# VH-VL binders against Protein broad-minded (TBC1D32), part 14

Target 1, 124 residues: Protein broad-minded (TBC1D32), of Homo sapiens (Human) (q96nh3r1119to1242)
Amino acid sequence: GIHPVYFCSTHYIEMLLKAELPLVFSAFHMSGFAPSQICLQWITQCFWNYLDWIEICHYIATCVFLGPDYQVYICIAVFKHLQQDILQHTQTQDLQVFLKEEALHGFRVSDYFEYMEILEQNYR
Short names: E, the ipSAE of ESMFold2; O, the ipSAE of OpenDDE; V2, 0.75 times the mean of E and O plus 0.25 times the DockQ between their complexes.

## First folded at step 10 (VH-VL; framework fv_daratumumab)

Design q02 (from p01 with heavy chain S30D G56K; at its last look DockQ between E and O 0.95; V2 from the best seeds 0.00; counts 0 for: pae E 5.4 > 2)
Fold by ESMFold2, look of step 10:
Structure q02 (fold): chain C 124 residues (1-124), chain A 121 residues (1-121), chain B 107 residues (1-107)
Amino acid sequence: as target 1 above (124 residues)
Amino acid sequence: EVQLLESGGGLVQPGGSLRLSCAVSGFTFDDYAMSWVRQAPGKGLEWVSAISGSGKRTYYADSVKGRFTISRDNSKNTLYLQMNSLRAEDTAVYFCAKSWRYGVWDYFDYWGQGTLVTVSS
Amino acid sequence: EIVLTQSPATLSLSPGERATLSCRASQSVSRYLAWYQQKPGQAPRLLIYKASNRATGIPARFSGSGSGTDFTLTISSLEPEDFAVYYCQQYSSYPLTFGQGTKVEIK
C-alpha cells in the first residue's frame, strides 16, 4: 500500500482529534490508549481486515488522487464514524480491544468526502 | 433526551405528492445518518431511504427510486421525505429512524412514532 | 440484496416459557444483525445489535446469538409484556433489509 512516511506525528493526530472530536479525544486520554496507535495500524495495513475490498480500493484511490495527507483525514473520519462506540467502550474499559478487533462496518469513504475536504481546508 | 417527531402524513390521491418532516432533538443531528422506514397496514417493516450525516449521500429502495427524495436541513434539525407519484401501495405508517453512526450501513437506535400516509381515490 | 427469513411465523407460548426465534440470511452478514420488538400501534424498539449486544435498558432475559447466516433471539422466561412481533434486520450491505417478523402470542 501507501508508504507511512506521510503519516504525521502522534501530536498532530491528537491535536486534530482534540479540535474536531473532543469527546473522542477525552476517551482516548482516559483509556491511556493513544489514537496514533490504532491509526498507525490501520494505515500501515491499508485497512486490511478492517474494511471490505471496495472500501480499501476507495481508500487507496483517495490517497493517490487527493494526496497522502488524506490518510490522516480518513482516520479522523473513522473516529467520527465510531464516536458513540468509542464512548461506550470507554465506559466498559475495553476501547483498545474494540478498536483493534472490530471491522469498521458501515464506514464508507464517500460519506465523508465533504468532511475531509473541510479538514484539509482548515488544518493544512 | 432524544426525540424524533414525524409530521405531514394524510390522505392523498394516487399520482399526488406529499412531504413528510421529522423534527429531531436531543443529539447532534449532523453527526448521524437518518432513514425512513415504512410499514403497510398489517405488514412488516420496509426500509425506504437513507441519508448520510452531511446530506450528500442518499440511498433508496428500488420500490421508491425516482419518486421519493430524501433530504435534510441540518440547521433546522429536520429530515424530509418528498413523495411524488404516489401509489396505493405506498400506503403505510412512515417512521423516521436514527442510525447509530454517521454512515448509512447501520441499525436504528431511536425511532419516531410514525405518521400515516394513505393513498386512495 | 440479502433476504432475511424468520421462523416460526407465529410462536404461541405461555408466560414463563422460553421463546426461541430464528432469523436466517440468504448470505453471510457476519455479526451485523439487529433485533427489534414492536407492539401494536407502536414504533419498533431496538433489543439487540451486532447479533448479541443488548441495547440500553433491555432486560437480561433477552439474548441474541449467531454469526454468518443463522441467528437466534432467545427470551429466557416470557413476561406478559413480551408478547409482540419481533423483526431481525441486517446492516451488512445495501439495501438494508428486515425479516418478515415472528409474532409471539399467548395461548
Scores: ipSAE 0.137, ipTM 0.751, lowest interface PAE 5.4, mean pLDDT 87
Fold by OpenDDE, look of step 10:
Structure q02 (fold): chain C 124 residues (1-124), chain A 121 residues (1-121), chain B 107 residues (1-107)
Amino acid sequence: as target 1 above (124 residues)
Amino acid sequence: EVQLLESGGGLVQPGGSLRLSCAVSGFTFDDYAMSWVRQAPGKGLEWVSAISGSGKRTYYADSVKGRFTISRDNSKNTLYLQMNSLRAEDTAVYFCAKSWRYGVWDYFDYWGQGTLVTVSS
Amino acid sequence: EIVLTQSPATLSLSPGERATLSCRASQSVSRYLAWYQQKPGQAPRLLIYKASNRATGIPARFSGSGSGTDFTLTISSLEPEDFAVYYCQQYSSYPLTFGQGTKVEIK
């Protein structure tokens, strides 16, 4: 089965985020909490209460068919989706609350397939 | 400063074709979805088409599906709308709109001034 | 598709007065509603996003409220530059849709 421990290491998530979304990475540091914390929350809950049922199914299917490392790639894709929001909420100093409580509206796994494929090619 | 500049509008006969362009500047183009929104003379706004940041995913309103093609060249910071089989009801000002996010289902934080397309015999 | 119905079609007011614009959705859009202002010959300008969040650079006299199916845009005290057409837009589901617009004109 899918094992989040092997592919969702804090170091791997942070490394990837720093490389791909440096502004988001910096925003987390300014806010004083690790991006891996929110990623772990998403993954352990299978994005329940964050994504709608259809996108949850897409998430699971993607991880099953393409590999468990796509758990990380999807998290990075979600951060890309939330990039402007993250920067905005960093300024208002409510980033942690935003990320823990806000639904990932408008995020479609399929919209980020090409992006995730690039991540796979570069980091797998 | 974010700038969106549409071009390519003009007069075309029914059944004809036209290609619109939108040149953008002031932001990282491939990080955001883009859309075309049109406005018939004296009428409201109508979403026409959207394209994801990478250009891989495209979406169309039913009124233009099969006739219009949205595309983008991220290396040139340009959005396109290929319009084929044009109809009189396609007459409108076509706006280029920037989405808030990479995905297409969002609000638009920046708009161009639009380019007029007139379909008439 | 989700149909957005704005009311009234035209709102005639004087400078300094309070303007209240309504936008009703045919089904729930949660808070995924935006408001735009459009002046003649100009591009639309974003006013409100997520029903109640004011966009950058938008004066405090503009405010949005509501959730689900009923939304309101309020201009607390109309300025001369506020006379324009206002549109609501939902981005809860495909396809993206706009209301038909409310024209705020000077009395």
Scores: ipSAE 0.803, ipTM 0.924, lowest interface PAE 0.7, mean pLDDT 94
ESMFold2 (binder alone), look of step 10: mean pLDDT 93; pTM 0.953

Design q03 (from p01 with light chain R31Y N53R R54L; at its last look DockQ between E and O 0.08; V2 from the best seeds 0.00; counts 0 for: pae E 13.9 > 2, placed apart)
Fold by OpenDDE, look of step 10:
Structure q03 (fold): chain C 124 residues (1-124), chain A 121 residues (1-121), chain B 107 residues (1-107)
Amino acid sequence: as target 1 above (124 residues)
Amino acid sequence: EVQLLESGGGLVQPGGSLRLSCAVSGFTFSDYAMSWVRQAPGKGLEWVSAISGSGGRTYYADSVKGRFTISRDNSKNTLYLQMNSLRAEDTAVYFCAKSWRYGVWDYFDYWGQGTLVTVSS
Amino acid sequence: EIVLTQSPATLSLSPGERATLSCRASQSVSYYLAWYQQKPGQAPRLLIYKASRLATGIPARFSGSGSGTDFTLTISSLEPEDFAVYYCQQYSSYPLTFGQGTKVEIK
């Protein structure tokens, strides 16, 4: 079964995304699926097939050392990373395929530490 | 419309220092990584330095590491490059380049017109 | 670092002709390759990203192909404004690197 933490995380992701990346949030609405769905896919797979091994380890280490809430912050950071791509693929009406099949190239967890710290301060 | 405007270039002696600025407009500055790319006279393009959207991470080419410092002021929509211990081989037009994403490992969708830095005795 | 080698160094063609530019990487960069156009005294302009995707505002006569280590930029029919220097750039690995450029000049 799905751990209760996932349910709390989905609502939290939706809230944070709406607040932090409103254009991305709107893009998901236009595309007809929830951003928490793709986040759940990322988290349940530990970003397998999306991040390289080094960044997966970095993701896990971040969650272990900084807390499980960083799973949410990393998802928001990934959406920030993909912001322009999301907007483009919304226009071409292939956002869902893009998010499910494309690797998160160029995303480095370390590049978003400052951003995630701000999220933590504001929402934790 | 996206605009990138470099300034601060000029003539400097070897060992000298210079600070370049890039004023940006037309996009949310803090959402995108920025880079400096230089081009020696009659030569190709060389990536110099990059900084993440928030400025939390910086990266440098080996040729400038320890001498150059990239920074940004998101409240002023301005990118900076502090160049110390300048060498003759640093002579180039320095371009300000906008990355496609917040992170630094990407292509550049917009470029400034560049500012010329000449290091000579 | 990943070294990008462009060929030929100079390509002399007439307006209306097809231009084919090559960019070879020392190791695989997957699809993470961009092409730029630079005219004298001007800033580079993005043409292609992700090896084959046309940037916004770029004419359809430009196209990119390839993956891994071998990439090609094609101009189906050269216009007078297309005579310039073209650079490839990889963003697969640190550090970001450019090819040495191919000059497309009028015959």
Scores: ipSAE 0.850, ipTM 0.937, lowest interface PAE 0.6, mean pLDDT 95
Fold by ESMFold2, look of step 10:
Structure q03 (fold): chain C 124 residues (1-124), chain A 121 residues (1-121), chain B 107 residues (1-107)
Amino acid sequence: as target 1 above (124 residues)
Amino acid sequence: EVQLLESGGGLVQPGGSLRLSCAVSGFTFSDYAMSWVRQAPGKGLEWVSAISGSGGRTYYADSVKGRFTISRDNSKNTLYLQMNSLRAEDTAVYFCAKSWRYGVWDYFDYWGQGTLVTVSS
Amino acid sequence: EIVLTQSPATLSLSPGERATLSCRASQSVSYYLAWYQQKPGQAPRLLIYKASRLATGIPARFSGSGSGTDFTLTISSLEPEDFAVYYCQQYSSYPLTFGQGTKVEIK
């Protein structure tokens, strides 16, 4: 089988993004592309086609051992990782294409464990 | 005990090159982002460059972009800064600094004592 | 780039006095602000992270407060070893930036 997918609240994602990464929040707001749209796509696919297999395993293990809210925290960590790229693609008006069609350049879950733990402490 | 030890500083002519090293111990090097921070004589601190724990992401201040390359060898517990096309304004003490766990661009809990780079003819 | 502006540039005080140092960010950094102490000829030392959290081994006379754009470092009663330069640093986004420093010197 299939695993249950955590349902992402647009409000929860937007609140966290505004608090943690205000420039990224502004980029999504200016683009008219909702952060929850891409987060749902990543989460429902378990990052298939976006991460290599080892990082997909880290994602799944993190959510199993640390709780389902980590699906959202991983998305915020990805936005943190891609901040410069997101700002560049906002200027070229292709943010949606960039996020939906490109692999997550060099993102590793292990590089962001502490950041996600801090998000858990502050926002759960 | 966390230890950071910079080396490779010295006197170099404008346009020259130099490679700084930072040997680390006392922590799992690959888990932590690292930065170079410099301080010109009598001046404040300036962040220069950062690298993620895996080495997959690198970041540079605009003042050094295209001239400096940060790298790491996790098997040797060593951080590097390759500095090319050096200018007089690059003269500074260069510090190796450790970010806290799991970060790329976090605060710096440990610093080396620095290595002096002097760029003059 | 996020600019950090520290004030005052120099704070001349006697041992036992309270020191209050300010750091203003050009845009919100949330609580991602750190404070460092640096003595002449030495590397910086972390004092405060997350705006208000005391780093390991730092005396309780140091405290930090603030969020967003306005931050304060307070030394409740200056000791002789506290006369140094203090820097704030944001880690909300790249490039990482430091304030220009506040020198706390003996009057």
Scores: ipSAE 0.000, ipTM 0.570, lowest interface PAE 13.9, mean pLDDT 85
ESMFold2 (binder alone), look of step 10: mean pLDDT 93; pTM 0.950

Design q04 (from p01 with light chain R31S S92R; at its last fold request DockQ between E and O 0.82; V2 from the best seeds 0.00; counts 0 for: pae E 5.3 > 2)
Fold by OpenDDE, look of step 10:
Structure q04 (fold): chain C 124 residues (1-124), chain A 121 residues (1-121), chain B 107 residues (1-107)
Amino acid sequence: as target 1 above (124 residues)
Amino acid sequence: EVQLLESGGGLVQPGGSLRLSCAVSGFTFSDYAMSWVRQAPGKGLEWVSAISGSGGRTYYADSVKGRFTISRDNSKNTLYLQMNSLRAEDTAVYFCAKSWRYGVWDYFDYWGQGTLVTVSS
Amino acid sequence: EIVLTQSPATLSLSPGERATLSCRASQSVSSYLAWYQQKPGQAPRLLIYKASNRATGIPARFSGSGSGTDFTLTISSLEPEDFAVYYCQQYRSYPLTFGQGTKVEIK
């Protein structure tokens, strides 16, 4: 599989998140934990506990064919998917539990290809 | 305040075409998937089509596939539904619906008031 | 597609009474079920999402329960404004589908 070391850096995730999803970025700061910690958990587990098998395959294929930096772009895409949920769970002060335990239902890698291409163009 | 306003409905003959529009305000349009849901007179709700936030992915119910085209202009905060080869069974109020997320597989937290499309000879 | 069957088709009750609406899925939708209220001539309004979470601004008398294939919408004490048609909707899989609706009417 794709090793977590292909994660460019925690700083890179933080930078992209701050630029692309500033409200989500702020939500993490308010909650007192780093978004990169969640990303590391997702990537380390290859999203096994979060995505269905088909989307896991899409994730792996995307990283293999388009490059390991797409691990980061997919994480940003997932945060975009969860943006409104993140904001709500920040208010209820259970964001960390939500992100660690909830499945990423409705997230399709293919739905975010255009978004990730834009990320690649702007940040690669 | 979130607002969804449909327009473009009217009377059209079978085989004809019609283009619906949905003007939105009160939220960042490009961050959310949008759908069209229709309701035939005196009937229930039927999902018609969905489009992702950026417009990169579109999905259609089998009943309209190949005939309808969903699109969006994020610079104008407007959702569209191009309806071709219209049939009598397409007669319905067409609602514009906002998804909870960027992706299309979700529930709808806001709905427009709808626009009536009548397909009749 | 996942077929949602609502029951009863019509529920006749008086103000103050408890309303219990059922929605059954042809296959498991986990908790990915929403409930909507629609009054005549109006757009649907979201009541419940993820089977049991009330949407913003929805009164506490509305509650949702269930998982898998069997779901229930409960109105603990009907208000005059609650007489309407209620729809369930699954978003577990493509295509998105709705139940046929339950009409709650005044007895």
Scores: ipSAE 0.846, ipTM 0.935, lowest interface PAE 0.6, mean pLDDT 95
Fold by ESMFold2, look of step 10:
Structure q04 (fold): chain C 124 residues (1-124), chain A 121 residues (1-121), chain B 107 residues (1-107)
Amino acid sequence: as target 1 above (124 residues)
Amino acid sequence: EVQLLESGGGLVQPGGSLRLSCAVSGFTFSDYAMSWVRQAPGKGLEWVSAISGSGGRTYYADSVKGRFTISRDNSKNTLYLQMNSLRAEDTAVYFCAKSWRYGVWDYFDYWGQGTLVTVSS
Amino acid sequence: EIVLTQSPATLSLSPGERATLSCRASQSVSSYLAWYQQKPGQAPRLLIYKASNRATGIPARFSGSGSGTDFTLTISSLEPEDFAVYYCQQYRSYPLTFGQGTKVEIK
C-alpha cells in the first residue's frame, strides 16, 4: 500500500459485529469463517479488487483524515451493506467464496459516513 | 408481509407543490435504501430520487434536482417526497420502491401500488 | 448516464410460444441488471436480478442471461398471465436507469 495500514484484531471485529449486527455475527460463527479474516484481506489490499477507484479514494481519504480506526468502521459498514447477502449465502454454505468474490457492489463509503461517526462515538 | 403504500397524489397547477408519503411495514425500514420511481401515462419507468437507509445521503435525477426533496422518518416508517415548482412533465404515477440493501445503487425487490400526480393548468 | 435500449418494442405471440426480449446498455453494467414485469394498472414485479438469478416465487420458464452490454430475458413457453410489459434496469452506476419497455401481447 502507499500508507501504513491499520490491521484488525479478531476480538475487536467480533466484538463490534456482535454489538452492531448480531445476525451477521451468528452467521459467521455458524459458518466457522472468521470475520477478521475477510476484513484483513479488504484492508491490506485497500479494497483494490472490491471497490471502484473513486470509492477506494474515499476509503483512503477517510482513514487519513479521520483516523485508522475508520478502517474497522468501514468493514462494519460493509457488513451492514451485505447483511441480507450474508444470511442468504450462509444458507447455501458458500459465504467465504461470496465474500472473497464480487461482493461489494453498490457499496458507497459516503452513504455510511453518518453510521461510521456513530460507531466512533460509541466504540472509540 | 412487506407493504408499501403511497399517498398524497392529486391535481395541482403548474408551479404548485405537493408532498408524497409512503408508509412501510413488514421489514426494518432503516436497514434499506428507498427510491421514488415515476411513470408518465403510457410511458416507461423513470427513477426520480433515492435515499440511504439512515437518510444521510440523497440522490436525484437531473430533471428534478433543486425542485424535489426526498426524506425519511425512520421512527414513523415513512418515506417522503416534497415536490416544488411542479411542471406538466412531472405528471406521472409515483411509486415508492425498496432497495435490496442499505445503499442506493441496487435493484428493487418491493414496490408500492403508486399514487397519481397530475400537473395541469 | 447509461442508456438501456430494449428490443423489440412489441412482441406479438401466442400462448405456448417462446419469447426472447433484448436489453442493450450504452456502457458495460457488468452483471448488474434486473428485469421487471408490469401488468396494466399494477406495480412492477421483480423477475430477475444480477442478470440471471430468478427472484423468489418466479416460475422457471423465466430465465435471464448476458453480461456487459447485451442481456436477454427468455420466457420458454408463454402462459396467459405473461402478457405484460417488461423493463430492464441497470444498477451499476448513477443514475439508475430503465429501458423503455417491451410489450408482450397476444397475436
Scores: ipSAE 0.213, ipTM 0.763, lowest interface PAE 5.3, mean pLDDT 87
ESMFold2 (binder alone), look of step 10: mean pLDDT 93; pTM 0.954
ESMFold2, fold request of step 11: ipSAE 0.067, 0.167, 0.202; ipTM 0.719, 0.749, 0.764
ESMFold2 (binder alone), fold request of step 11: mean pLDDT 93, 93, 93; pTM 0.951, 0.949, 0.950
OpenDDE, fold request of step 11: ipSAE 0.755, 0.683, 0.709; ipTM 0.919, 0.906, 0.911

Design q05 (from p01 with heavy chain D31E S54T; at its last look DockQ between E and O 0.61; V2 from the best seeds 0.00; counts 0 for: pae E 7.8 > 2)
Fold by OpenDDE, look of step 10:
Structure q05 (fold): chain C 124 residues (1-124), chain A 121 residues (1-121), chain B 107 residues (1-107)
Amino acid sequence: as target 1 above (124 residues)
Amino acid sequence: EVQLLESGGGLVQPGGSLRLSCAVSGFTFSEYAMSWVRQAPGKGLEWVSAISGTGGRTYYADSVKGRFTISRDNSKNTLYLQMNSLRAEDTAVYFCAKSWRYGVWDYFDYWGQGTLVTVSS
Amino acid sequence: EIVLTQSPATLSLSPGERATLSCRASQSVSRYLAWYQQKPGQAPRLLIYKASNRATGIPARFSGSGSGTDFTLTISSLEPEDFAVYYCQQYSSYPLTFGQGTKVEIK
């Protein structure tokens, strides 16, 4: 099975985020908490309370069929989805609350397949 | 400053084809979904089509599905709408709209001035 | 699709008066509703997003409220430049849909 602790590498998430979304990465540092912490929360809960049931199924199916490393790629994709919001909430100093409480509305796993494939090619 | 400039509108006969373009500047084009929204003369706004940031996913309103094709060239910062089998009810000003995010399902923070498409015999 | 119904169709007011525009959704859209302003011959302009968040550069006299199915756009004191057509838009589910618009005209 998929084990979040095994496949959700803190260093790997940090590395990819820094490379792919440097502004988001910087926002986390300014806010004083690690992006891997929120990723771990998402993954350990299978995005429960963040995604609707259909997208949760898409998440699980993606990880099953494409590999457990897609847990990380999906997290990066979610950060890409939230990039502008993250920057705004960094300015208002409520980024942590936003990320922990806000649903990932509008995020569709299928919309980011191409992006995740690029991640796979570059980092797998 | 964000700028969206539509072009390609004009008069076309029913059954004809037309391709619209939207040239963008002032933001990283590939990081945002784009949409076409149209407005018939004296009418309201109608979402037509959307495309994700890198173009991997496209969506269409039922009214244009199978006839219109949305695409983008991120190297040229240009959005396209290929319109085939045009109908009289397709007559409208077509707006290019920038989404808030990479994904499609969002609000639009910037709009172009639009280009008029008239379908008439 | 989610149908958005705006009311009234036309709102006739004088400068300085308070304008209250309604947008009702056929089903819940949570807070995923935006408001736009459109003047004749111009592109729509974003006013409000997520039901109550004012877009950058939008005057404080514009405010949005509501959640679920009932939403309101309020202009506390109309300025001459505020006479226009206003549209609500939901982005809760596919397809994206707009209300039919409310025209705010000068009395």
Scores: ipSAE 0.833, ipTM 0.933, lowest interface PAE 0.6, mean pLDDT 95
Fold by ESMFold2, look of step 10:
Structure q05 (fold): chain C 124 residues (1-124), chain A 121 residues (1-121), chain B 107 residues (1-107)
Amino acid sequence: as target 1 above (124 residues)
Amino acid sequence: EVQLLESGGGLVQPGGSLRLSCAVSGFTFSEYAMSWVRQAPGKGLEWVSAISGTGGRTYYADSVKGRFTISRDNSKNTLYLQMNSLRAEDTAVYFCAKSWRYGVWDYFDYWGQGTLVTVSS
Amino acid sequence: EIVLTQSPATLSLSPGERATLSCRASQSVSRYLAWYQQKPGQAPRLLIYKASNRATGIPARFSGSGSGTDFTLTISSLEPEDFAVYYCQQYSSYPLTFGQGTKVEIK
């Protein structure tokens, strides 16, 4: 089945962020904090301590049935969910602390299935 | 400029039905969860229902579950609340409210001005 | 469901005075608490989110604090426009719930 091994490259994440979320892309570049650093943490932990159990199950099921590349697409969806918070914490210079220590309040994998399907169609 | 405009309120008899609408503008509607929040005359605020940005997930307060249906038409930028089997305790001003971001575990950064629903015999 | 209890029910204060409003949750909501102002005949207006962050356009005299179960809204120097009812709201879990309100009367 599902392999929780880090598969994201900095180039691929930056490409998707620039295309889909240009303000988030700019925020990471201005902060000096690489998107791959937080994506690695989320993926290797299967979002443990970031999502509640049912959402972790949705994540795992998505990767098993739709392919492991969805690990990347879910990270982009999380950045979309957090865009306004990321912009605020870039200004306060605590972006890295925010992303590493905060639960993903309000994020639901199922709310982003259609978006992730579009990402797959456009960038796979 | 974010705008939320409710309509469809009025006087109905107990057991009747009414459909509320909320027309929105000034943001990408499909990306945000929306809620209905009501306030009985002289009383506090009560969350009624929420719907995700895509419409794929809906949530209801126990007091309205099975009687009210929330829906949205993202092509028309409109939120709806179908209210059936209305009771006197449903009498309230109904506000539509926009969540800050995607998801429904959130606070409401914009509110409409409300539409009054009166259920009286 | 998480019950929010606000105190006091009513504050009668003069312009220039400091108002302190309390909101207590029946269970921890972490910092996922918002405050709203509502004037008669109007919709609520967001004041504070995430316990302590002022919403856009909210004057600096409004501040929020707290985490877990105990939260405070402070208005450092009341102005005549601050006459209103104030509600706290938790967004930690469903159902979303509001406190019963604190009415601030400017005497």
Scores: ipSAE 0.015, ipTM 0.681, lowest interface PAE 7.8, mean pLDDT 86
ESMFold2 (binder alone), look of step 10: mean pLDDT 93; pTM 0.952

